# Ledger of designs, part 27: VHH binders against ATP synthase subunit gamma, mitochondrial (ATPC)

Target 1, 283 residues: ATP synthase subunit gamma, mitochondrial (ATPC), of Arabidopsis thaliana (Mouse-ear cress) (q96250)
Amino acid sequence: ISTQVVRNRMKSVKNIQKITKAMKMVAASKLRAVQGRAENSRGLWQPFTALLGDNPSIDVKKSVVVTLSSDKGLCGGINSTVVKVSRALYKLNAGPEKEVQFVIVGEKAKAIMFRDSKNDIVLSVTELNKNPLNYAQVSVLADDILKNVEFDALRIVYNKFHSVVAFLPTVSTVLSPEIIEKESEIGGKLGELDSYEIEGGETKGEILQNLAEFQFSCVMFNAVLENACSEMGARMSAMDSSSRNAGEMLDRLTLTYNRTRQASITTELIEIISGASALEAAK
Key: E = the ipSAE of ESMFold2; O = the ipSAE of OpenDDE; V2 = 0.75 times the mean of E and O plus 0.25 times the DockQ between their complexes.

## First folded at step 11 (VHH)

Design w1 (framework vhh_7pa5_2; at its last look DockQ between E and O 0.84; V2 from the best seeds 0.59)
Fold by OpenDDE, look of step 11:
Structure w1 (fold): chain B 283 residues (1-283), chain A 124 residues (1-124)
Amino acid sequence: as target 1 above (283 residues)
Amino acid sequence: QVQLVESGGGMVQPGGSLRLSCAASGFTFSDYTMHWVRRAPGKGPEWVSTIYHSGGSTFYADSVKGRFTISRDNAKNTLYLQMNSLKPEDTALYYCARFPKYYSWSGRETFDYWGQGTQVTVSS
């Protein structure tokens, strides 16, 4: 291997190291920006859980799995994880009289699931995370989903953010008004709603509908933010690992370069010495 | 090519009824949630009603709830809107619209295909 070849490789690896380092910093900056928002959003959906409970194991006929993923790659295995969980939910909730459909958010999950589950995908939304999303925007997304899918239970699959190096695949379940009402009749928590005075001409059903829609919007908003945090964290980790690997490779290449260079010098010296000796012998 | 063709519009007196139809072609009708949207003179588009693709579940704007009924016949690739107890405020061009299964958030439209619309006029 020529010294020039090694040098070129070193240059290439060095560039990779620089790029990954830069990407890490960008991800870090974005994480800082979204993390506070994610934390603040937790207060939006928590009251619903307190009121209605979280029953991920509820047996229903129509399930819609909402899979939240990233639009961009280089974020480790977070997207494969949510897809795996989503597929598992499909298996668990599928049956002769049971229907499971997918709503896919993000390009990465779409790319994966489109290969084997195309017929089960009822809605796909991409390019969601180009800019930080606000509640109003997510609310519109939620509304689009609700207007276009029939469900007894919405199962939102996302990566809850814990730290830069840790995320937790999470499933949040939102029930339809009809299911909520049925559960209440069986001894569910809906009885607390009866304690509220209803002003106006709204029916219980209408109230539950509004509640369910609002719950879904809040859950989706939090889930999108959590997922964004997880994405940034995962990307940071991935880029950091890449940078370190590049560094190690550079070290190895440097050793190789030095060895090659020394060998070349030695050869040159031998040639010089041999030439000198030959000249001396000729005198 | 995706086509939506509305029909059934006309002039009716307050309290009257009309039934709108939308003939769909160029796509698997039963796979799509369908919508009615209307545009009144001088106003922006207003969502009227939605019907799911498979289950027949329906949604209505508050302004038409209890008066309008959306339905579909997947075998005929046709969407319907039964309008009862019509009011002058219901005067508008009514559109059949399809919601996309796949869309980009950036620059997205609410609906990907619209018909030409059918005119509904409620006047004494």
Scores: ipSAE 0.437, ipTM 0.742, lowest interface PAE 1.0, mean pLDDT 89
Fold by ESMFold2, look of step 11:
Structure w1 (fold): chain B 283 residues (1-283), chain A 124 residues (1-124)
Amino acid sequence: as target 1 above (283 residues)
Amino acid sequence: QVQLVESGGGMVQPGGSLRLSCAASGFTFSDYTMHWVRRAPGKGPEWVSTIYHSGGSTFYADSVKGRFTISRDNAKNTLYLQMNSLKPEDTALYYCARFPKYYSWSGRETFDYWGQGTQVTVSS
């Protein structure tokens, strides 16, 4: 084979290595920019955990699954994981008198779920991460959902960030203000609020409504930040692996190049020696 | 083609009542959350009321709560706003609006379709 063909392949592999290294560094920079904020947002609702709890298994008539995904690919399996969990929640919660619908955030889950779940999608939002995320931005999204999507329980599916190599598929459940108020009146776990004295003249119902809205915005903010971290971490890991693999390919191609070049030099020497021998024999 | 046509506006004395209607066509009306929005002279748009696609829950701006009632008839593809105890501050052009199912955050608009509106004037 030609040494030029091998060298051209080496150039192609080197370009891939450069591109994937650049993509890794961009993902790492973006991860550093949001990682502390995601960690701090985990504690936003934490003080109320003992009071209100988390009810992923609560049985309601209308569940809405909020599927958080990325707008860009090349981030490992984070998007397929949230789609798989969302489909499992659909099967688990659908029934004769129970309805399940989807809210999709991100282009990747939208593209996958449009093929078989289009009729169950009530809202799809893309390009949320185009600008730096802040609580005000995510509160507007939360308001869009609360005011325009009918639900008894909102089940937010995302990848909680642990490290660049570890994500935890997570479902957070937020109840509608109407369900929270009803459950507190019938004395369930959430009804424990009845035992507390509340200053300021607000009714119990008004306080529960305000808490539910705040819970929803806080949970959404954390989930969006966690999923952004997981996307960047997964992209970083995928690009690192691709860069290392390209480097190993380049090393192997270098060996092939040297072997091919040496074979060409040997052939030239044989031809020169053979010609010299033929010239010597002609004397 | 999606169309929303408002009607039922007019001139009324303070304390009076009006019933607005919005005829919807070109889409499955029962699948969409619907809204009333108003624009007073010299002011920007103000959200007034929302009703879920099922008709099951309703929401109101504080300025109209207790006085206005939103409703829908999904069999007739019609959205309604019953306005009672009208005040001069309620004078505005009233629009029927639909919340989108699909949007990009960078191109976010509150509503994807709305009509030309129906004028409500509350004056002595």
Scores: ipSAE 0.585, ipTM 0.796, lowest interface PAE 1.1, mean pLDDT 83
ESMFold2 (binder alone), look of step 11: mean pLDDT 81; pTM 0.808

Design w2 (framework vhh_6fv0_2; at its last look DockQ between E and O 0.81; V2 from the best seeds 0.58)
Fold by ESMFold2, look of step 11:
Structure w2 (fold): chain B 283 residues (1-283), chain A 124 residues (1-124)
Amino acid sequence: as target 1 above (283 residues)
Amino acid sequence: QVQLQESGGGLVQPGGSLRLSCAASGFTFSDYTMHWVRQAPEKGLEWVSTIYHSGGSTFYKDSVKGRFTVSRDNAKNTLYLQMNSLKPEDAAQYYCARFPKYYSWSGRETFDYRGQGTQVTVSS
């Protein structure tokens, strides 16, 4: 191992350290910009969840799993985790007279699932986070899903943000208006709507449609924001770890460089002494 | 190569009927939600109806509910629009349109492909 090889490795490691530190700072800035919004959005659909439920065990004929992932990597296990959960939901909900399909948001889950699940993917959207997320943007995505994907239940899979070192895979369930109406008629929670006089001349079906649409947009908005936070937090942690590892590697290479230099100086002195001795012996 | 070809347009009197067809090729037709849209002169595209890939649910613009019926035959790769009780305001170029299955947000459009269209004219 020459001192030149060690020095070149040190240079490469130092460059990696600088790059990962910069990537950490960018992720931290993006996290701060979105974290409060994600936390505030958690309560938007709470009354609808209490009324409509988010029971992932509801037995329906057509389940659609909405898998939220990132467009960029280097964010730990964020993307592999939601794919694993989505595949588990597929196994749990598939069966005789039951169908499961996927809606995929984000490049990373798309890339993983295209290899073996492509025929079950009914919609895939990438680059949602290219511009800052807002409710209007996510409402358009929710509308795309509602208007173009047939379902009895949507199972939204995402990583809920807890901290830069912790994210929790989460499944939120939204039911189609038809399923909600059937539950209401059987005497479920929504039977309470029958006890109210409803102004405006709207049918119960129209009210349930509007309510389900709003519920889904709110749930999707929170899920997208949570997943964005978890992505940035995981990226911060990954880049921090990479920077620390680069620093430790640089420290070890510095010791190797010093030892290599010491050995090279000693060898050069031995060669000089040996050469001088050989010249004396030849006389 | 995705291809959508509409046919069945023509001239009818108010209250008349037409049946539009859209032949699809170059993609797995049964995987896609399909739409009918129309465009009157100097106006933008207007959504008319939607049918899910399975044919299980249909949706209509309020002004055509009860008069128009969308259907599909997935075995023949064909989308249909039965138009009854036609009104002068229904006169337009009618297109069948496909909702994209895969798209990037920056390239989002409500419909990724449409046919050449077929003209519907309603006059007395």
Scores: ipSAE 0.536, ipTM 0.761, lowest interface PAE 1.3, mean pLDDT 83
Fold by OpenDDE, look of step 11:
Structure w2 (fold): chain B 283 residues (1-283), chain A 124 residues (1-124)
Amino acid sequence: as target 1 above (283 residues)
Amino acid sequence: QVQLQESGGGLVQPGGSLRLSCAASGFTFSDYTMHWVRQAPEKGLEWVSTIYHSGGSTFYKDSVKGRFTVSRDNAKNTLYLQMNSLKPEDAAQYYCARFPKYYSWSGRETFDYRGQGTQVTVSS
């Protein structure tokens, strides 16, 4: 192996190390920005979940799985995880009289699921993460989803952020007004809603519809933020690992370079000495 | 090519009725949620009604609830809007519109296709 070849490889590895380090820093910055928002968003969906419930094991005829993923790669296995969970939900909720459809958010899940589940995808939205989304934007996304799906249960699959090194695949369930009403009849928490005097001529069904839609938007907002945090954390970890690996490789290449260089020098010296000796012998 | 063609508009008196139709072609009609939207003079486009692809669920603007009924015949690739008890404020160009299945957030459009529309006029 020539010294030049080793040098070129070293340069390449060094560049990789620099790029991954930079990417880590960018991810870290973005994580700091979104983490506070994620925390603040928890107060939005929690009251509604307390009121309307979150029953992931509910048996319904129409299920819609909303799969939240990233648009960009280099974030480890977070996208494969949400896809895996989404597929599992499909299997659990599909049957002769049961329908499961997918809503996909993010390019990475789309790329994976489009290969084998194209017919079950009712909506796909990509390029969501160019800028951090605010509640108004996510609300519009939620409305888009609701305009396209018929559901008894919405099952939102996302990575809940725990730490830079830990995320938890999570499923949040939002029920249709009809299902909510049915569940309430069986002993659900909606008894409090009946105690309120409805002003303005709205029906109970209309109120439940509005509440369910709002719940969904709040849950989606939190889920998008949590997923963004998880993405940034995962990317940080991935880039850090890559940078370290590049560093180790660089060290190994450096040793190789030195050995190769020494060998070359030795060879040159031997040639010089041999040549000199030959000249002396010829005199 | 995706095509939507509205029909059934006209002039009616307040309290009258109209039935709008939308003929769809160039795509699998039964796979798409369909919408009615309208645009009155000097006003923006407003949503009126939605029907899911299976026809099982319908949604309405509050101001038209109880008066308008959306339906579809997937075998005929046709969307309908029965409009009863029409009011002057219902006068508008009515459009049949399709919602996209796939889109980029940055290039988000509410509807990927809509027809040329049919005019509804309500006058005494």
Scores: ipSAE 0.468, ipTM 0.752, lowest interface PAE 1.0, mean pLDDT 90
ESMFold2 (binder alone), look of step 11: mean pLDDT 82; pTM 0.830

Design w3 (from u3 with S30D H53R; framework vhh_8dlx_2; at its last fold request DockQ between E and O 0.94; V2 from the best seeds 0.83)
Fold by ESMFold2, fold request of step 13:
Structure w3 (fold): chain B 283 residues (1-283), chain A 123 residues (1-123)
Amino acid sequence: as target 1 above (283 residues)
Amino acid sequence: EVQLVESGGGVVQPGRSLRLSCAASGFTFDDYTMHWVRQAPGKGLEWIGNIYRSGSTFYNPSLKSLVTISRDDSTNTLYLQMNSLRAEDTAIYYCARFPKYYSWSGRETFDYWGKGTLVTVSS
């Protein structure tokens, strides 16, 4: 190994260290911008849980798995994790007279799942987080899904943010208005409704539809924000690890450089001594 | 080439019924959710409703009692049945396709539209 090869490697490693430190800082800034919003969105639907139910284990005929992933990489295992959970949900919900389909958000899950699940993918959306999203924009995405994908249950798979070093793979379930009504008639939480007609010109079906649409929009908004936080946190951790690894490599290369330089000096000294000895012996 | 061609428009008297057709070609019709949209003179676009791959429908609540959407996958044809037509139903009626794959930054709701068919409700 030559001293020039070592120096060139040291320069490359130092550049990588600088770049990964910058990428860590950008991810940290983006995380701070969205973290409070994600935390505040966590209970958006909670007051109505007793009314509509949230039965993640319910057995239905048509399940749709909504897989949330990032568009950019270098964020640890967050994308592979949601793909694994989505495939597990496929196996759990598939069977005789049962159908499972995928809705994919984000380029990374799309790339992975197009290889072996393409025929089950009914909708794919990329570049969702290219610009910051608000509730109104996410509600448009939710409407796209509602009006173009038929379901009995939506299983939304995302990474809930816990910290820069921890994310929690999470599944949130939204049921169709038809399934909610069916479950309430069998013995669900809606079984104690008054016998009175709902005044104001709305039917029970219209009210359930509006509530289900609101529920889905709220759950999607939280899931999108949580996944964005987890992406940024995972990217911070990955970039921090890469920067530390680069620093350790630089330390090792510095030692190698010093040893190589010292060996080269010793070789030159041996050549000078050998030349002097040859001249002395020739006398 | 994806093509959507509406037909069945024309002048019709108030109170009558009319069925519009949309002939689809150049894509696997039974893989897509299809939509009807209309535009009244001087107004913006109004979504009428959809029909899923299964044949199930979902309608604009304000039009639900007035319209029926159906599809025939064997002939690649989408239909809109309209009943008890009124002067305010005068519009250009379009069929439209929702994409399976799209980028959020380039979103325009529907990726292919028909040329439209004019329905005029007049005495």
Scores: ipSAE 0.729, ipTM 0.896, lowest interface PAE 0.8, mean pLDDT 84
Fold by OpenDDE, fold request of step 13:
Structure w3 (fold): chain B 283 residues (1-283), chain A 123 residues (1-123)
Amino acid sequence: as target 1 above (283 residues)
Amino acid sequence: EVQLVESGGGVVQPGRSLRLSCAASGFTFDDYTMHWVRQAPGKGLEWIGNIYRSGSTFYNPSLKSLVTISRDDSTNTLYLQMNSLRAEDTAIYYCARFPKYYSWSGRETFDYWGKGTLVTVSS
């Protein structure tokens, strides 16, 4: 192996190291920006959970799984995880009298699920995170889903952010107004809804509709932010790993370079000495 | 080519009913949720309601009591029944399709619209 070849490889690896380091820093910056927002958003959906419960095991005829993923790669296995959970939910909620459909958010989940579940995908949205997301934008997304996808239960699958190295796949459930009403008649936590007095001229149905819509938007907002945090964290980890690996490779190549260089020098010296000796012998 | 063609508009007196039709072609009609929207003079686009693939409907609460949306998948036709029309219901009415797949950065409310049909409510 020529010294030049090794040098070129070193240069390539060094460039990779620099790029991954830079990407890590960018991801870190983005994480800082979105993390505070994610934390603040928790207060938006929590009251709904207190009021309505989580209801993850509710049996309904029409389930819609909303899969939140990233648009960009280089973020480890977070996208495969949400897809896996989404598929599991499909199996869990599928049956002869049950329908399960997918709403896919993000290019990565779309790419995966279109391969084997295209017929079950009713809506796909990509490039959601190109710009910092705000509540208004997510509310529009929620509205798009509500106005175009029929459901008894929405099951939102996303990665909840814990730390840069820890993400928890999470499912949040939002029920349709009709299901809420039906369940409230049966009793339980939802039955307590009847204890509230309706102020104003709105019907119970209208109130439940508004409640469900608002809940969904809040839950989606939090989920999108959490997922964004998780993406940034995962990317940081991935880039850090890549940078470290590149560093190790660089160290190995450096050793190889030094050995090759020394060998080359030695060869040159031998040639010089041999040449000199030959000249002396010719005299 | 996807086409949506609205019909049934015209001049109607207050309190009367009107039924609009939308003929769809160029796509699998029964695979899509369809929408009715309207635009009054000088106002923005207002969503009226939709009809899902199943035939279930979702309406704007402000208009729920006054409108009924239906569909005939065998003829690829969407309908909007309007009752008790008022002057404020004067608008161009559009049939619209929502895309199944879209990019957020290039988001359009609907991917296909008809040319619309004018409804004028006047005494």
Scores: ipSAE 0.861, ipTM 0.956, lowest interface PAE 0.5, mean pLDDT 93
ESMFold2, look of step 11: ipSAE 0.720; ipTM 0.890
ESMFold2 (binder alone), look of step 11: mean pLDDT 83; pTM 0.828
OpenDDE, look of step 11: ipSAE 0.841; ipTM 0.946
ESMFold2, look of step 12: ipSAE 0.693; ipTM 0.868
ESMFold2 (binder alone), look of step 12: mean pLDDT 83; pTM 0.826
OpenDDE, look of step 12: ipSAE 0.847; ipTM 0.949
ESMFold2, fold request of step 13: ipSAE 0.685, 0.717; ipTM 0.868, 0.888
ESMFold2 (binder alone), fold request of step 13: mean pLDDT 83, 83, 83; pTM 0.827, 0.826, 0.829
OpenDDE, fold request of step 13: ipSAE 0.838, 0.668; ipTM 0.947, 0.828

Design w4 (from u3 with H53K F58W; framework vhh_8dlx_2; at its last look DockQ between E and O 0.73; V2 from the best seeds 0.76)
Fold by ESMFold2, look of step 11:
Structure w4 (fold): chain B 283 residues (1-283), chain A 123 residues (1-123)
Amino acid sequence: as target 1 above (283 residues)
Amino acid sequence: EVQLVESGGGVVQPGRSLRLSCAASGFTFSDYTMHWVRQAPGKGLEWIGNIYKSGSTWYNPSLKSLVTISRDDSTNTLYLQMNSLRAEDTAIYYCARFPKYYSWSGRETFDYWGKGTLVTVSS
C-alpha cells in the first residue's frame, strides 16, 4: 500500500466527515423549524373526538393502511419500522371476508413494499416534502385518498416524534361515517342538533361526510408533521454516528500513513547510505 | 397509449334526460377510480362525481339529484346519466382518470382527460 494511496483515502474520509457534520446541522435546523408545528397539530381534532367516536381497534371488512415514509434515506430505521407495522396490520386485518389495501406515502416505503405487496397498493404518492408542508397541501392529499380509495377504516402508520433521539411507531385510525354510525348510534340523537346546524339544507349524511373529511385532514396533517420531525431526528443520529466513524477511520489512516511514510524514509536512507558505502568501497 | 373518448352529447330540450359515455383504452380500466367533470361556457371546471373500482359513487352535493355515474368493466366504458336537464347544464363534459402512482411535485388532479362532449340544453 503506497503513501499516495493512503493520503488519497485520508482526503476522501475527511471529506465524508465534513459532509456528514454538515448534514447533521441541516437536519437539526429543519427539525427546529417544524417541531413546534407538529406539537401544536396534536390537538386539532381533540374537541370532536367524543362526537364522532373513538374506537381504533374496531374490526371492519375493508381496511386501508396509510404508510407514511420519507423520500430521502439516511434516517436510521424510521422507514423499515413503518413498513413492519403496516405488514403486521395487514396480517391482523386480512381474512376470507376481509380486504386490506395500502396507500403509500414516500419513496422509501414504496420501494420496499413494491417487491411483495404491489397488488395491494391502491395509491402511492412521492415527493410530498419537496416544499414546506402546510395544512392546505395535506388536506389536498387527504382529499385524493378520500375520493379515490374506499375504506371502512383508514389506519395511518407513522413515527410520532418524542425527542431528537426517540420516535414512537404509531397507528392513528379514522373510521368511515357509516362505521361511526353503526358503533355509536349517532344518527338518532344528531337529528335535532344537525337540524339546528343545517341552516343551509344539507343532509345528515353530507354533514357526517364533511366532518369525516375534516378529521382525515387533521389527523393526516399531524401524522405527516410528526413523521417529518422523526425523520430529521433519526437523520441527525445517523449523521452523528457516520461522522464519529469517519473520525476513527481518519485516526487509523493517520497511523498507517505515518508508518508507511516512516518505512519509505528508512528505505531512502538505506539506499543513500548503501550508495555512499559502495562509492567509498569503489575507491 | 391511454385514451378517453366521450360521446353522447348534443342538443336536448329542458327537462329531458341524456346519457353520456366514455370509452377507455390503453390501460386496465377496472383498476382505476374514474371521474366526470364539466365546464359551462365562460365558467370554471365543476366536478360532477366519481365512481370507485367497486362501483360505489360520490357526487358533488349540488348535482346529486341530477346525475348517476356507472361503469361497465367488461366494455371499459364509463357512463354519466343526467336527468331533468336545465339550460344551466349546458357545458362540455369530460371524463378523467385519477393516477394510481404520482409525484406530489408534478401533481395534476387527473393524469388523463377526454377531449369532451358538448351538451347544449336549449329551450
Scores: ipSAE 0.707, ipTM 0.880, lowest interface PAE 0.9, mean pLDDT 83
Fold by OpenDDE, look of step 11:
Structure w4 (fold): chain B 283 residues (1-283), chain A 123 residues (1-123)
Amino acid sequence: as target 1 above (283 residues)
Amino acid sequence: EVQLVESGGGVVQPGRSLRLSCAASGFTFSDYTMHWVRQAPGKGLEWIGNIYKSGSTWYNPSLKSLVTISRDDSTNTLYLQMNSLRAEDTAIYYCARFPKYYSWSGRETFDYWGKGTLVTVSS
């Protein structure tokens, strides 16, 4: 191996190291920006859980799995994880009289799931995180889903953020007004809603629909933010690992370079000595 | 080419009923959730409701008038039945299709609209 070849490789690896380091910093900055928002959003959906409960194992006829993923790569296995969980939910909830459909958010999950589940995808949204999302925007997304996808239960799959190195695949379940009402009749928590005086002439059904829509919006908002945090954390970790690996490679290449250089020098010296000896012998 | 054509609008007296139709062409109608929206004079667009592929419906809970959306996939026709019409229901009514796949950055509420049909409720 020529010294020049090794040098060129070193240059390439060094560039990779610089790029990954820069990407890590960008991800870190973005994480800081979204993390506070994610934390603040947790209070939005919690009241609903308190009121309605969380029943992820509810048996319904129509399940819709909302899979939240990233649009960009280089974030480790967070996208494969949500896809895995989504597929598992499909298997658990599919049957002769049970339908499971997918709503896909993000390019990465779309790319994966279109390969084997295209027929089950009813809605796909990409480029969600091109700009920071606010509640109003996510609410519109939620509205898009509700108005275009039929469901008894919405099962939102996302990565809950714990730390830069840890995320938790999470499933949040939102029920349709009809299912909520049925559950209430069987002894669910909705009985508490009956204790409230309805003003303005609204029907129970209208109230439940409004409640479900609002719940879903809040859950989606939190889920999107959590997922964004997880993405940034995962990207940081991935970039850091890449940068370290590049560093190690550079060290190895440096050793190789030095060895190659020394060998070349040695060869040159031998040639010089041999040449000198030959000249002496010729005298 | 995707086309949506509304019909059935006109002048009606308060308390009367009216049925609007939307003829769809240029796409597989049965594969899409279809929507009705309206725009009253001087007001913004108001979503009325939808009908899913299965025939199930979802309505705006703020609607005061009784509405029923139905579809006939054999004729590629969407319907809006309105009962007990009031002056407030005066509007241009639109049939609209929502896309299955879209980019958030280029999001439009609907990818295709009809030209609309005018409903005037007056005594």
Scores: ipSAE 0.824, ipTM 0.938, lowest interface PAE 0.6, mean pLDDT 92
ESMFold2 (binder alone), look of step 11: mean pLDDT 83; pTM 0.831

